# Ledger of designs, part 8: VHH binders against Manganese-dependent ADP-ribose/CDP-alcohol diphosphatase

Target 1, 321 residues: Manganese-dependent ADP-ribose/CDP-alcohol diphosphatase, of Oryza sativa subsp. japonica (Rice) (q8h5f8)
Amino acid sequence: MMAVTNGVIHASSREPLFSFGVIADVQYADIPDGRSFLGVPRYYRHSISVLQRAVSTWNKQHNIKFSINFGDIIDGYCPKDKSLWAVQKVLDEFEKFDGPTYHMFGNHCLYNLPRGKLVSLLKMPTDSDRAYYDFSPCPEYRFVVLDAYDFSALGWPRDHPVTAEAMKFLEEKNPNSDKNSPDGLVGVDRRFVMFNGGVGKEQLSWLNDVLQDASARRQNVILCSHLPMDPGSASFAALMWNYDEVMAIVRQYKCVKACFAGHDHKGGHSVDSHGVHHRTLEAALECPPGTSAFGHIEVYPDKLLLVGSDKMADTEMCFEP

## First folded at step 21 (VHH)

Design e4 (from o2 with E101T)
Fold by ESMFold2, fold request of step 22:
Structure e4 (fold): chain B 321 residues (1-321), chain A 123 residues (1-123)
Amino acid sequence: as target 1 above (321 residues)
Amino acid sequence: QVQLQESGGGLVQPGGSLRLSCAASGFTFSSYGMGWVRQAPGEGREWVSAISSSGGSTYYADSVKGRFTIARDNVKNTLYLLMDSLKSDDTAVYYCAKAGTYYDSSGTHFDYWGQGTQVTVSS
């Protein structure tokens, strides 16, 4: 006897709930190519071509519901009188995508423009200078975008109380006169450098409220941050200052399945002790002409599948729903 | 005004040694990383070596690793490159470079350069 079951998904016909595009660290600037202090090639002008290919690819796929930009859309070496022009140039390319783009800012954005201007230009879905928010693209998933520079030396004006507190924190944690140097710092303490930052007290409280609500709704949660939050997924000097406080909140709930980040240009992937995936995305800035670093993520009830381009590695991230 | 002046170049036979110096002024030397780049005739600039602001971390291109040593003297505001076991491929103008202020996870960009000093390895 042959039985036909309508609505049952076979392995070969399984479809994602939705897909979204990802790109990190475009770091565009209209300046000659160069090398970093550590000798890593940087392709400042070509990085906008990487973004153009990403947008074109996402549009041709017709199933990419939204995209997420993991920060640092322009480079700190962009001439300051061209900062606004460069940001707008990059944003014009994002606007060619046939869906919404969710932005966050990183340290290279903050070298160029003040927080308030960036929140406005990036059209973050917030009613204030607050640069963190959440959204649900479907009933089963909640996305949380953190502001990794909420407590930082870079994220506020030099005379701001937060800046003063951050500099005091760095003085206590980093003995170097050059606060961008991790010399002499061991292990994860190497993260205590001026170009990083952390999540402030109000944002931590907000995150707990969001995760409590998402847990009550039985949603899977994806965290997004410019700065990585697990030592296994990034260089120690790239880590968020208080990743431990963020992750302590996360681990009180079962709803968070993955954390995505940028900032560490070589990328990485780890699974922490509680089964949370941490994926640091490879940078567009470091793509030689003709190559790419972007991708899309297919979202399933029990896994995420990152389909990358060239330098961005494919990654399967399985979890318990 | 930032000023970087290299010295110590010259003609040397293969297998020989040279010590390059870079006198720095116009900025707080101990607050910035420093590096060396070189340029052979008809070529672009090639990254050679870098040293952190304190001198605690050093980095080398694969082509010079084990033969060159970068060092700094934060009292004299001087950067050094000790070059041993020199080869014909090391013939170039060597430039002293100052690290900039806009950091990311791979460091920062070099933002000032000296006039260079010629190193010629001839047999």
Scores: ipSAE 0.516, ipTM 0.792, lowest interface PAE 2.1, mean pLDDT 91
Fold by ESMFold2, fold request of step 22:
Structure e4 (fold): chain B 321 residues (1-321), chain A 123 residues (1-123)
Amino acid sequence: as target 1 above (321 residues)
Amino acid sequence: QVQLQESGGGLVQPGGSLRLSCAASGFTFSSYGMGWVRQAPGEGREWVSAISSSGGSTYYADSVKGRFTIARDNVKNTLYLLMDSLKSDDTAVYYCAKAGTYYDSSGTHFDYWGQGTQVTVSS
């Protein structure tokens, strides 16, 4: 079950260390509104208006130090000759925010552009075509952005060795001829679909090194990924392929307090067996005109407070520092 | 080239039944989900039903649940909509639709459509 609070968050008795903005799954495209295969309404053009409202709101608050975009800024149905234009249009809106934005990509970005182009366009703070990185907005906190398509059929060229290995993996895990279908798969095995992905071995080693360093520095760590990593916070078909390997590393340390994700458009919240909060953010794409899905997070030494809009629920995430 | 040809529409009395068919060609039918969408006079297109590529999962709009049945024959490359207990609100052009390739947690967008077949339920 998704853990959603009512729309009331009680006022804090103290000031946050900082605050940051969040938005997920804008999935902009200059195409008519439609419905998904499952009948869910999609508002492709209005989603950039949701982003515009987010940026305006964050700027008016004056205390939002940075924002994080949880991926899928354009939709896979964006005409391919308009992919660069659409990305730039969305990025121009992010650039109106009075601070830096940290990006990641998801499956809908990868349907449009190769990973190297995306890393460059999104100005990811990395020294290669790797799409994972970390940063510290203050001494007490470290943010880690994962590349959830590092091992995937979507994140690499058709003839790339990773693509071949991912397709072999899917053939072994998913008996359907349509590898985007989870039919017949049970429980969390439903995640083994082509539109998902996972974290590769080099990235797992890097994550371990970052968490060792953060622990030595006594930092609280926030993990960010396009794909959710706890079955309590998302539908099974939305989970990262190897969330269990990522979380096994995370659980060797006490520093990780929360994991944020997108991808599962209806959102969710859970606390796992080791006290880590998992918050899947509601999608901008599915907002009817006049409504929003974005928020900001107030960061404290011992909690995070998500103050959402319309479809994005307020969420209090308490932890031991 | 993807082709979808609907048939089986017509005039029917309230409470009656119809079976719509959609012959598919130009793609590997068994590898894609399929659906039905309808459009009443003066309205936008309304999602009616969808079926997974294997036929193992079916989905229905609340307005038709319990009255309509979606089915597919992957040997004959044919999609069906079995419509029972028809009422005046079901009057529309019914379109066969093919699921696309760009998936997320809500599924994918329909990317190809047929010409439609008219269903008229007389009051």
Scores: ipSAE 0.494, ipTM 0.784, lowest interface PAE 2.1, mean pLDDT 91
Fold by OpenDDE, fold request of step 22:
Structure e4 (fold): chain B 321 residues (1-321), chain A 123 residues (1-123)
Amino acid sequence: as target 1 above (321 residues)
Amino acid sequence: QVQLQESGGGLVQPGGSLRLSCAASGFTFSSYGMGWVRQAPGEGREWVSAISSSGGSTYYADSVKGRFTIARDNVKNTLYLLMDSLKSDDTAVYYCAKAGTYYDSSGTHFDYWGQGTQVTVSS
């Protein structure tokens, strides 16, 4: 059980540059409550109420400029004939927010709908059918949303080259007959499971270009991904396949201040050796009735302050000079 | 069609032992994690134990840890639950459960269940 470190939030006398809402792993489905393989309770119907509370709270605060959904708005066990309905239902709740929501998808989304359909439904601000993008809410900050399943066995057509390559990769990295099982894998190698993915070569190149530009513009960069990218911030089995390649690029630039992710449900926080903060968000799915897991982040020139709800831990992320 | 058939339940005295079996058919047994859940009268279903597809990893609820052992024979397509040091609180219908195909870091949801076998621990 990775203990979510509760950071002490210091009251700053200064107003934030802006604030934004965060929520992850709603995984809504109109099915009875259940439990994971490891016995963790899942509240599929209730999870949408968490989102509703999030939106309501954000709207009341009046200083939330935008929100970010960190993926998996619907659960894989959503009946296939209800996938579109369920997605739309969740999206309708996001639309009640008094600002834009920036979306990404996770593996559970990809279990339900093809990649192209999700890109469209989620209205990703991309110029193409790609599922990664960047935006700048102010001159001082740039947000980068990664497609963590760009290289994956999920979401692509069965006959797609990426699918074949990903399966080959999994065959090499995971000797289990069940490629979703990390059994026998050790340490960070446990990440080599089918329900994860990675960033493809083109996206890596794009990331480099974006970070280079951000650096030149003296922007602070916040990375957003469904999959976490630091072993200290999440279970090993939840890590992005090639988090090391992504971070190798990131480490070349001092402009990246934090990485946010979902997927692991338990939440976590770490600071890597380069001073980049990694915060994995707690899942809305695992909130019992009456409880919530969402937050907002106050953005300052020198720090981020995550203010969480019931099951989301507060976290202060001070930037390294 | 997925079929799970539990057996081995019965009446046992406190401190006694039982061995539950689950015969699986209709799917590639060796490719899926399996588990046990139980339901006591008037209570919800409780997660008891899980075992990886290969059998290399096992997991237990705190309530049964050290007393129960989950095992599987992939050749026989059979799941087992060895229950030692049984307590009155272990009285429940025990269900064999198959892991699904939609995963998180905490695994997948159980998607199929057997009819269950009654375990009664009483003096």
Scores: ipSAE 0.722, ipTM 0.885, lowest interface PAE 0.7, mean pLDDT 94
Fold by OpenDDE, fold request of step 22:
Parts: structure tokens; sequence; C-alpha cells
Structure e4 (fold): chain B 321 residues (1-321), chain A 123 residues (1-123)
């Protein structure tokens, strides 16, 4: 049980520069409630209500500049003939937000629809079919959204070179016949499962360039990924395949202040050795009726304050000077 | 076609023991996690236990922890549930379940079920 350290939120006497909404792992499907393999309840239909409450709450606050969806808006168990409908239904709810929503996809999205279709449907602000991008809501801050399945066995055509490489990688790293099983794997090696992915070489290079530019501009950077990138912030099985490579780039720059992720439904928080905060968000899917897991983050020059709903823990993230 | 056939249910007194079996066919048994769920009269399905594909990891509901043991024989394509210290509240239809293919950090979901076997614990 990674104790989500309930950071004592100190009321800052200062107004935030801006705020943004956050939600992860809605995993909507028009199917009966169920349980995970580990017995965790899943509320597939109710999850859209969580999103609706999020949007309603954000709209009422009037100070939420944008929102970020941290992936998996629909569940893999969504009937395939309803995938498009379900995606659109969820997106329609996001559209009710009085601001832009920045999207990424997770493995459950990729179980339902091909990568290219998702990029299009989610209206990612990219000039290509890539699923990673950056944006600056103000001059002082830059947000970087990674494609955590850039290198993966998911979302690419079966005959795609990336698929072959990813499968080879999995064969080398995971000896199990079920490549989704972390059995026998120890520690952070448990991340080498098929339902995860990593950042490809080109994207790594891009990330470096973005961070270099951000540093030159004296921007604070918030990194966003579906997959967590720090072992302290999530279960080992939920980690990005090459989180270490990503963080090796990140650590070269002092401009990255925090990394946010989904995928690990329990949520978590850590501070790495370089002072970068890692916050894995709690899943909307696992909220029983009447409860929610969403939040907004107040952005200050020297800290981030996550204000969560019922099942999302408040978290204060103070920057190291 | 995936087939799961449960057996071993019956009438037992409180404190008694039963062993359930599930014969699996129509898929590569060793490549999938398996589990047990139960449904008591008038109640919804309750998750009971799960076991990883290799059998290296086992999981139990709090209600059965310490009393039930899940096991599998991948050579025989068989799933087992050893039930000890049975209670009246354990009365239910027990279903063998196959893990699906869509995963989260909390695992996948069960996508196939057997017909079930009745377990009745009564004095």
Amino acid sequence: as target 1 above (321 residues)
Amino acid sequence: QVQLQESGGGLVQPGGSLRLSCAASGFTFSSYGMGWVRQAPGEGREWVSAISSSGGSTYYADSVKGRFTIARDNVKNTLYLLMDSLKSDDTAVYYCAKAGTYYDSSGTHFDYWGQGTQVTVSS
C-alpha cells in the first residue's frame, strides 16, 4: 500500500498563476459493474458521472484555465462495435468544460481503437500523427504530454516495426508466457509487461529539445504521461518501460518540477532525488456511485497544489529552490 | 471455444472442507490468470480468489483469506479451490473464471465463466 502521503496543504496567501483540471482512467463502458483480477470494484457506467461532476465543478470554479485527461477514457471491455460511440460520449462530456482539454491515451484506449484514430478523435494539438506534444498556458510554464505507448506492443499494426521490436523487448525482459504477467519479475522489472509501454528514441530526442528550450526560456515544466515514471509514485507493474531514460533526460534540466500520470488506479506521490514531484492520479473508474476522483491543480511560481475530490488526495508539491 | 467446467461442490457442515475443481479447455490455460467468484442467493457476484498464469501469485478476498487456497495445475488445465473451515456465509454458487486480455495495474477482468457448482454449508 503505497501510502499516499497526505501532504498538508498550506493555504497560500497568494493567488495562483492559473489552475487546471485533472482526471485519469475514466474507463467508461456501457457494461455492468465488475471487479478487477485482484478484486477491485470497477464502475464502468458510473465513471462518466465522475467526469460530469469534474466538468461541472471545474466550470463552477471559473478559474480553471484548461484540463488534462490522463488517458483511458474508455475501458478495454467496451464492446468493439461501441468503441467509437463510447469515445465520443466521453469526449462530449469533456466538451462541456469551459476551456480546452488536453488529452492522452492509455492502453485501454488502444485496446479499442488504433493510434491514428485516437490522435484524431482526441484532437491532440500535433502537426502530425504523433501523440506527444507540448503547450504553454502562460510564458512561465510549459506542459509536456508524452506518448507512453510510443514504444509498445499496443496501438501499432501487428506488422509494424515497433510492434516487432516491442515484442522482442518483452520476450527478453519477461519470460512468462503471458506477457501481461509480472510473475517472477522483481522490483522495478515488474514494469516489463505488455500493457505498458515506453518512449521511443525520436520522442526522447524531442523531449530533450523541448526541455532545453524551456530551460532557455526559464519556464517551469510539468510532464504528463499515462504511465508513471518514478518507482515511488506507483506500483512497479505500472511503470513506464523506460522511465529511467526519460528521467535521465529530465534530470539534466532543473526546469521540470513535476510529473503527473494515471494508469495506476490507486494513485501515489513521490519526490525523486532531484526534487521532481511525481503524482499518479487516482482512477475515476474505481469510484462507487456518489463518489469522485478528480481534481484541480493550482499553479504557483514555487509550488503546485492539487485539490482533490473524494477519492483523490490533496497534494502539495513545493519546488526545490 | 472457451470452456470452464466446475465440480466438487456439495453439502457440507460448518467447519467442513471442500475442494472445487475447474476443468479448462479451448484456450492456452497456462497463459491466463484464473479465479473464483461466487454468488449467494439474492446477492451479487462476489470475487473470491485469483491466481496468476504461472501460479506464482495468489489473491484472496478478506472473507476467505486464511481459509481458502487457490491453486492450479497447468499440465492438467485445472484450477482448484481448497475451502477449509467453511461457514454458512460461504453458501453460494461458485464459478470458475478466466482472466481477460485487458489489463490495468489491478490486473484484468474476468471474461469467461463456467456454469458454476453449488456449495451449501448447513448444519
Scores: ipSAE 0.742, ipTM 0.894, lowest interface PAE 0.7, mean pLDDT 95

Design e4 (from o2 with E101T)
Fold by OpenDDE, fold request of step 22:
Structure e4 (fold): chain B 321 residues (1-321), chain A 123 residues (1-123)
Amino acid sequence: as target 1 above (321 residues)
Amino acid sequence: QVQLQESGGGLVQPGGSLRLSCAASGFTFSSYGMGWVRQAPGEGREWVSAISSSGGSTYYADSVKGRFTIARDNVKNTLYLLMDSLKSDDTAVYYCAKAGTYYDSSGTHFDYWGQGTQVTVSS
């Protein structure tokens, strides 16, 4: 069990520049509760209540400027004939939030619907079929949302070149007949499983351009992805395929202060060797009735403060000077 | 199409041992993780153990850790559960379970179960 670092939030006498809500891995489905392969309880119906509590809480605070959904709003075991209904049901709950919600999708979303449909339904601000984007809620900050399944065997048509390339990649990296099994893989190589993905070449180039621009504008950057991008912040099997390539770009710029992710339901926190914070969010899916896993982040010029609910740990993320 | 047939259950005294078997058919057995769940009278289903598709990784509930051993024979399409040092609290119907195909960091959900085999631990 990766010990979620309970950071002691120091009372700052300063008002934050702004705050934003965070939630991950709702994985709603109108199916009975279950357990994962590893015995972890899953509350598929209750998870939407977690979202409802999140939205209610955020609305009551009156200072939450926007929210970010870190993917997997519906579960793969959602009946396929109910996928659209389930997605819309979850999205309707997000719409009750008094501000905008910025979305990304995860592998469970992609199990249910094609990526193009998800991009549309989630109303990603890309003005295209692209599933990665950036936005600035204020002049001092830029948020970058990555498509962690840009290079993946999921979400693309079966005959799509990306699918073929991703499958070839998996064949090379994962010798198991079950490409979802990390058996025999060691350390961070355990990430080479079918339920993960990576950032494609075009998106990497785009990321570089965005970070260059952000640096020129003296903006702080918050990176958002469904998949974690640091081995210290999540289980190895949950890591992005090419987290190292992404971070190689990130490390060239001092403007990136933190990376947030979902996908690894236990959550985690680390600080990499360059001082970038990595926070993997706890999953709403794994909340028993009456409990929640969501939070809001207070943004300051020199730090981020994550204030979590019951199962989401508070985390203080101080920037390196 | 998927079939799971449990066997090997029975009556045993505390401290005794049993070996459960599950014959699998209707799917490529070697391509899926497998597991055991149990249900005691009046209680919900409890996760007991899981084994990866290759058999290289095994997982156990705390309640059975050190006493139970999960194994598989992919040639015979058979899953096993060796149960040692049985306790009264182990009394339950034991079900063989097949892993699904929708994964996350905690694995997939079990999507098929057998009819179960009764295990009774009593003096």
Scores: ipSAE 0.710, ipTM 0.879, lowest interface PAE 0.7, mean pLDDT 94
Fold by ESMFold2, fold request of step 22:
Structure e4 (fold): chain B 321 residues (1-321), chain A 123 residues (1-123)
Amino acid sequence: as target 1 above (321 residues)
Amino acid sequence: QVQLQESGGGLVQPGGSLRLSCAASGFTFSSYGMGWVRQAPGEGREWVSAISSSGGSTYYADSVKGRFTIARDNVKNTLYLLMDSLKSDDTAVYYCAKAGTYYDSSGTHFDYWGQGTQVTVSS
């Protein structure tokens, strides 16, 4: 259905340009339920049921054009001899969705399988073992998927030069012998922990080129990353190492309207000082049996509407087109 | 290999106090978070408390807050649990636990436990 071009008529008849599904941090493993170090309940086996409900719901909604998986499809505690099996089990559920799924990986995926294997299994549209790309689902919108582990201790083999550089970086930023501990670090410096990562220099240059092109085409841009990029939308220990460099590039343009992330299982929402929305999605892993954390986003010329399930809160994100 | 040996359990009256110890070896103790879990008869394991690798941060289950204190000595490689105002519901086997290596924003999972020490709170 198409509305008449007079603005008066559009007020009550607007339909979204498209909708897409979202889910984050499934972290499936065939192990008993447990609790994190901080006492947070984890439902390792039930999390794949959350994904199954998401896929079923998206298929029944008829108009979900694609879905985005915000990473960490299996948990780091998945037995290592079962890593490939567990990834494939989760991917088989994603494949039941009646549209394409755009994937990214997070730290828990990288604990299980090498980067190159993950890029291949997840069918990431890249030409290397790096996991960043963009796509345009309609003329008005561009989606950008960042590789948040491009510069990281986790994202490359133990003897890789990037791993060495990342460990040197952590030695400079984090005085703890346990590099996964943010103890004694203050504010946003708490992000300097081994389980996080950042965007490398080549990816920053690529991002600038993509945003320049999107601006020239007058597109609205949605950034997607496993790691959150605004302190208002996530705990400090969940932030990308160099979110400030990414956002400095974003600030050179008007086209970026929202950034979506996972990783911080409690979720969050903020509008940064430059008007960009940041939405961190609630994790499937932490859903008690019978509950869900997934949603879909209705995309309009001047707003995004996240329609969540149980733990995933509805969110309206208005912006200047 | 990782070795965790709990001690200090026993029979106490309601309202009493007890101090548990856990001697650790086979890993760099100061590089890992530690915690206590417990298991009552016929129940699953229940998370009790955790302490960061440096000892700078401590965490407690709601059921024990204000009554239990976790501490560590990184020179002696020993974890402690001071238990005050004990109740019959605190009766359990208490396990010393070592944090693992696969972190996310809510921390990591425990990957090794000791054999446990029995705490019995009975009148």
Scores: ipSAE 0.457, ipTM 0.765, lowest interface PAE 2.3, mean pLDDT 91

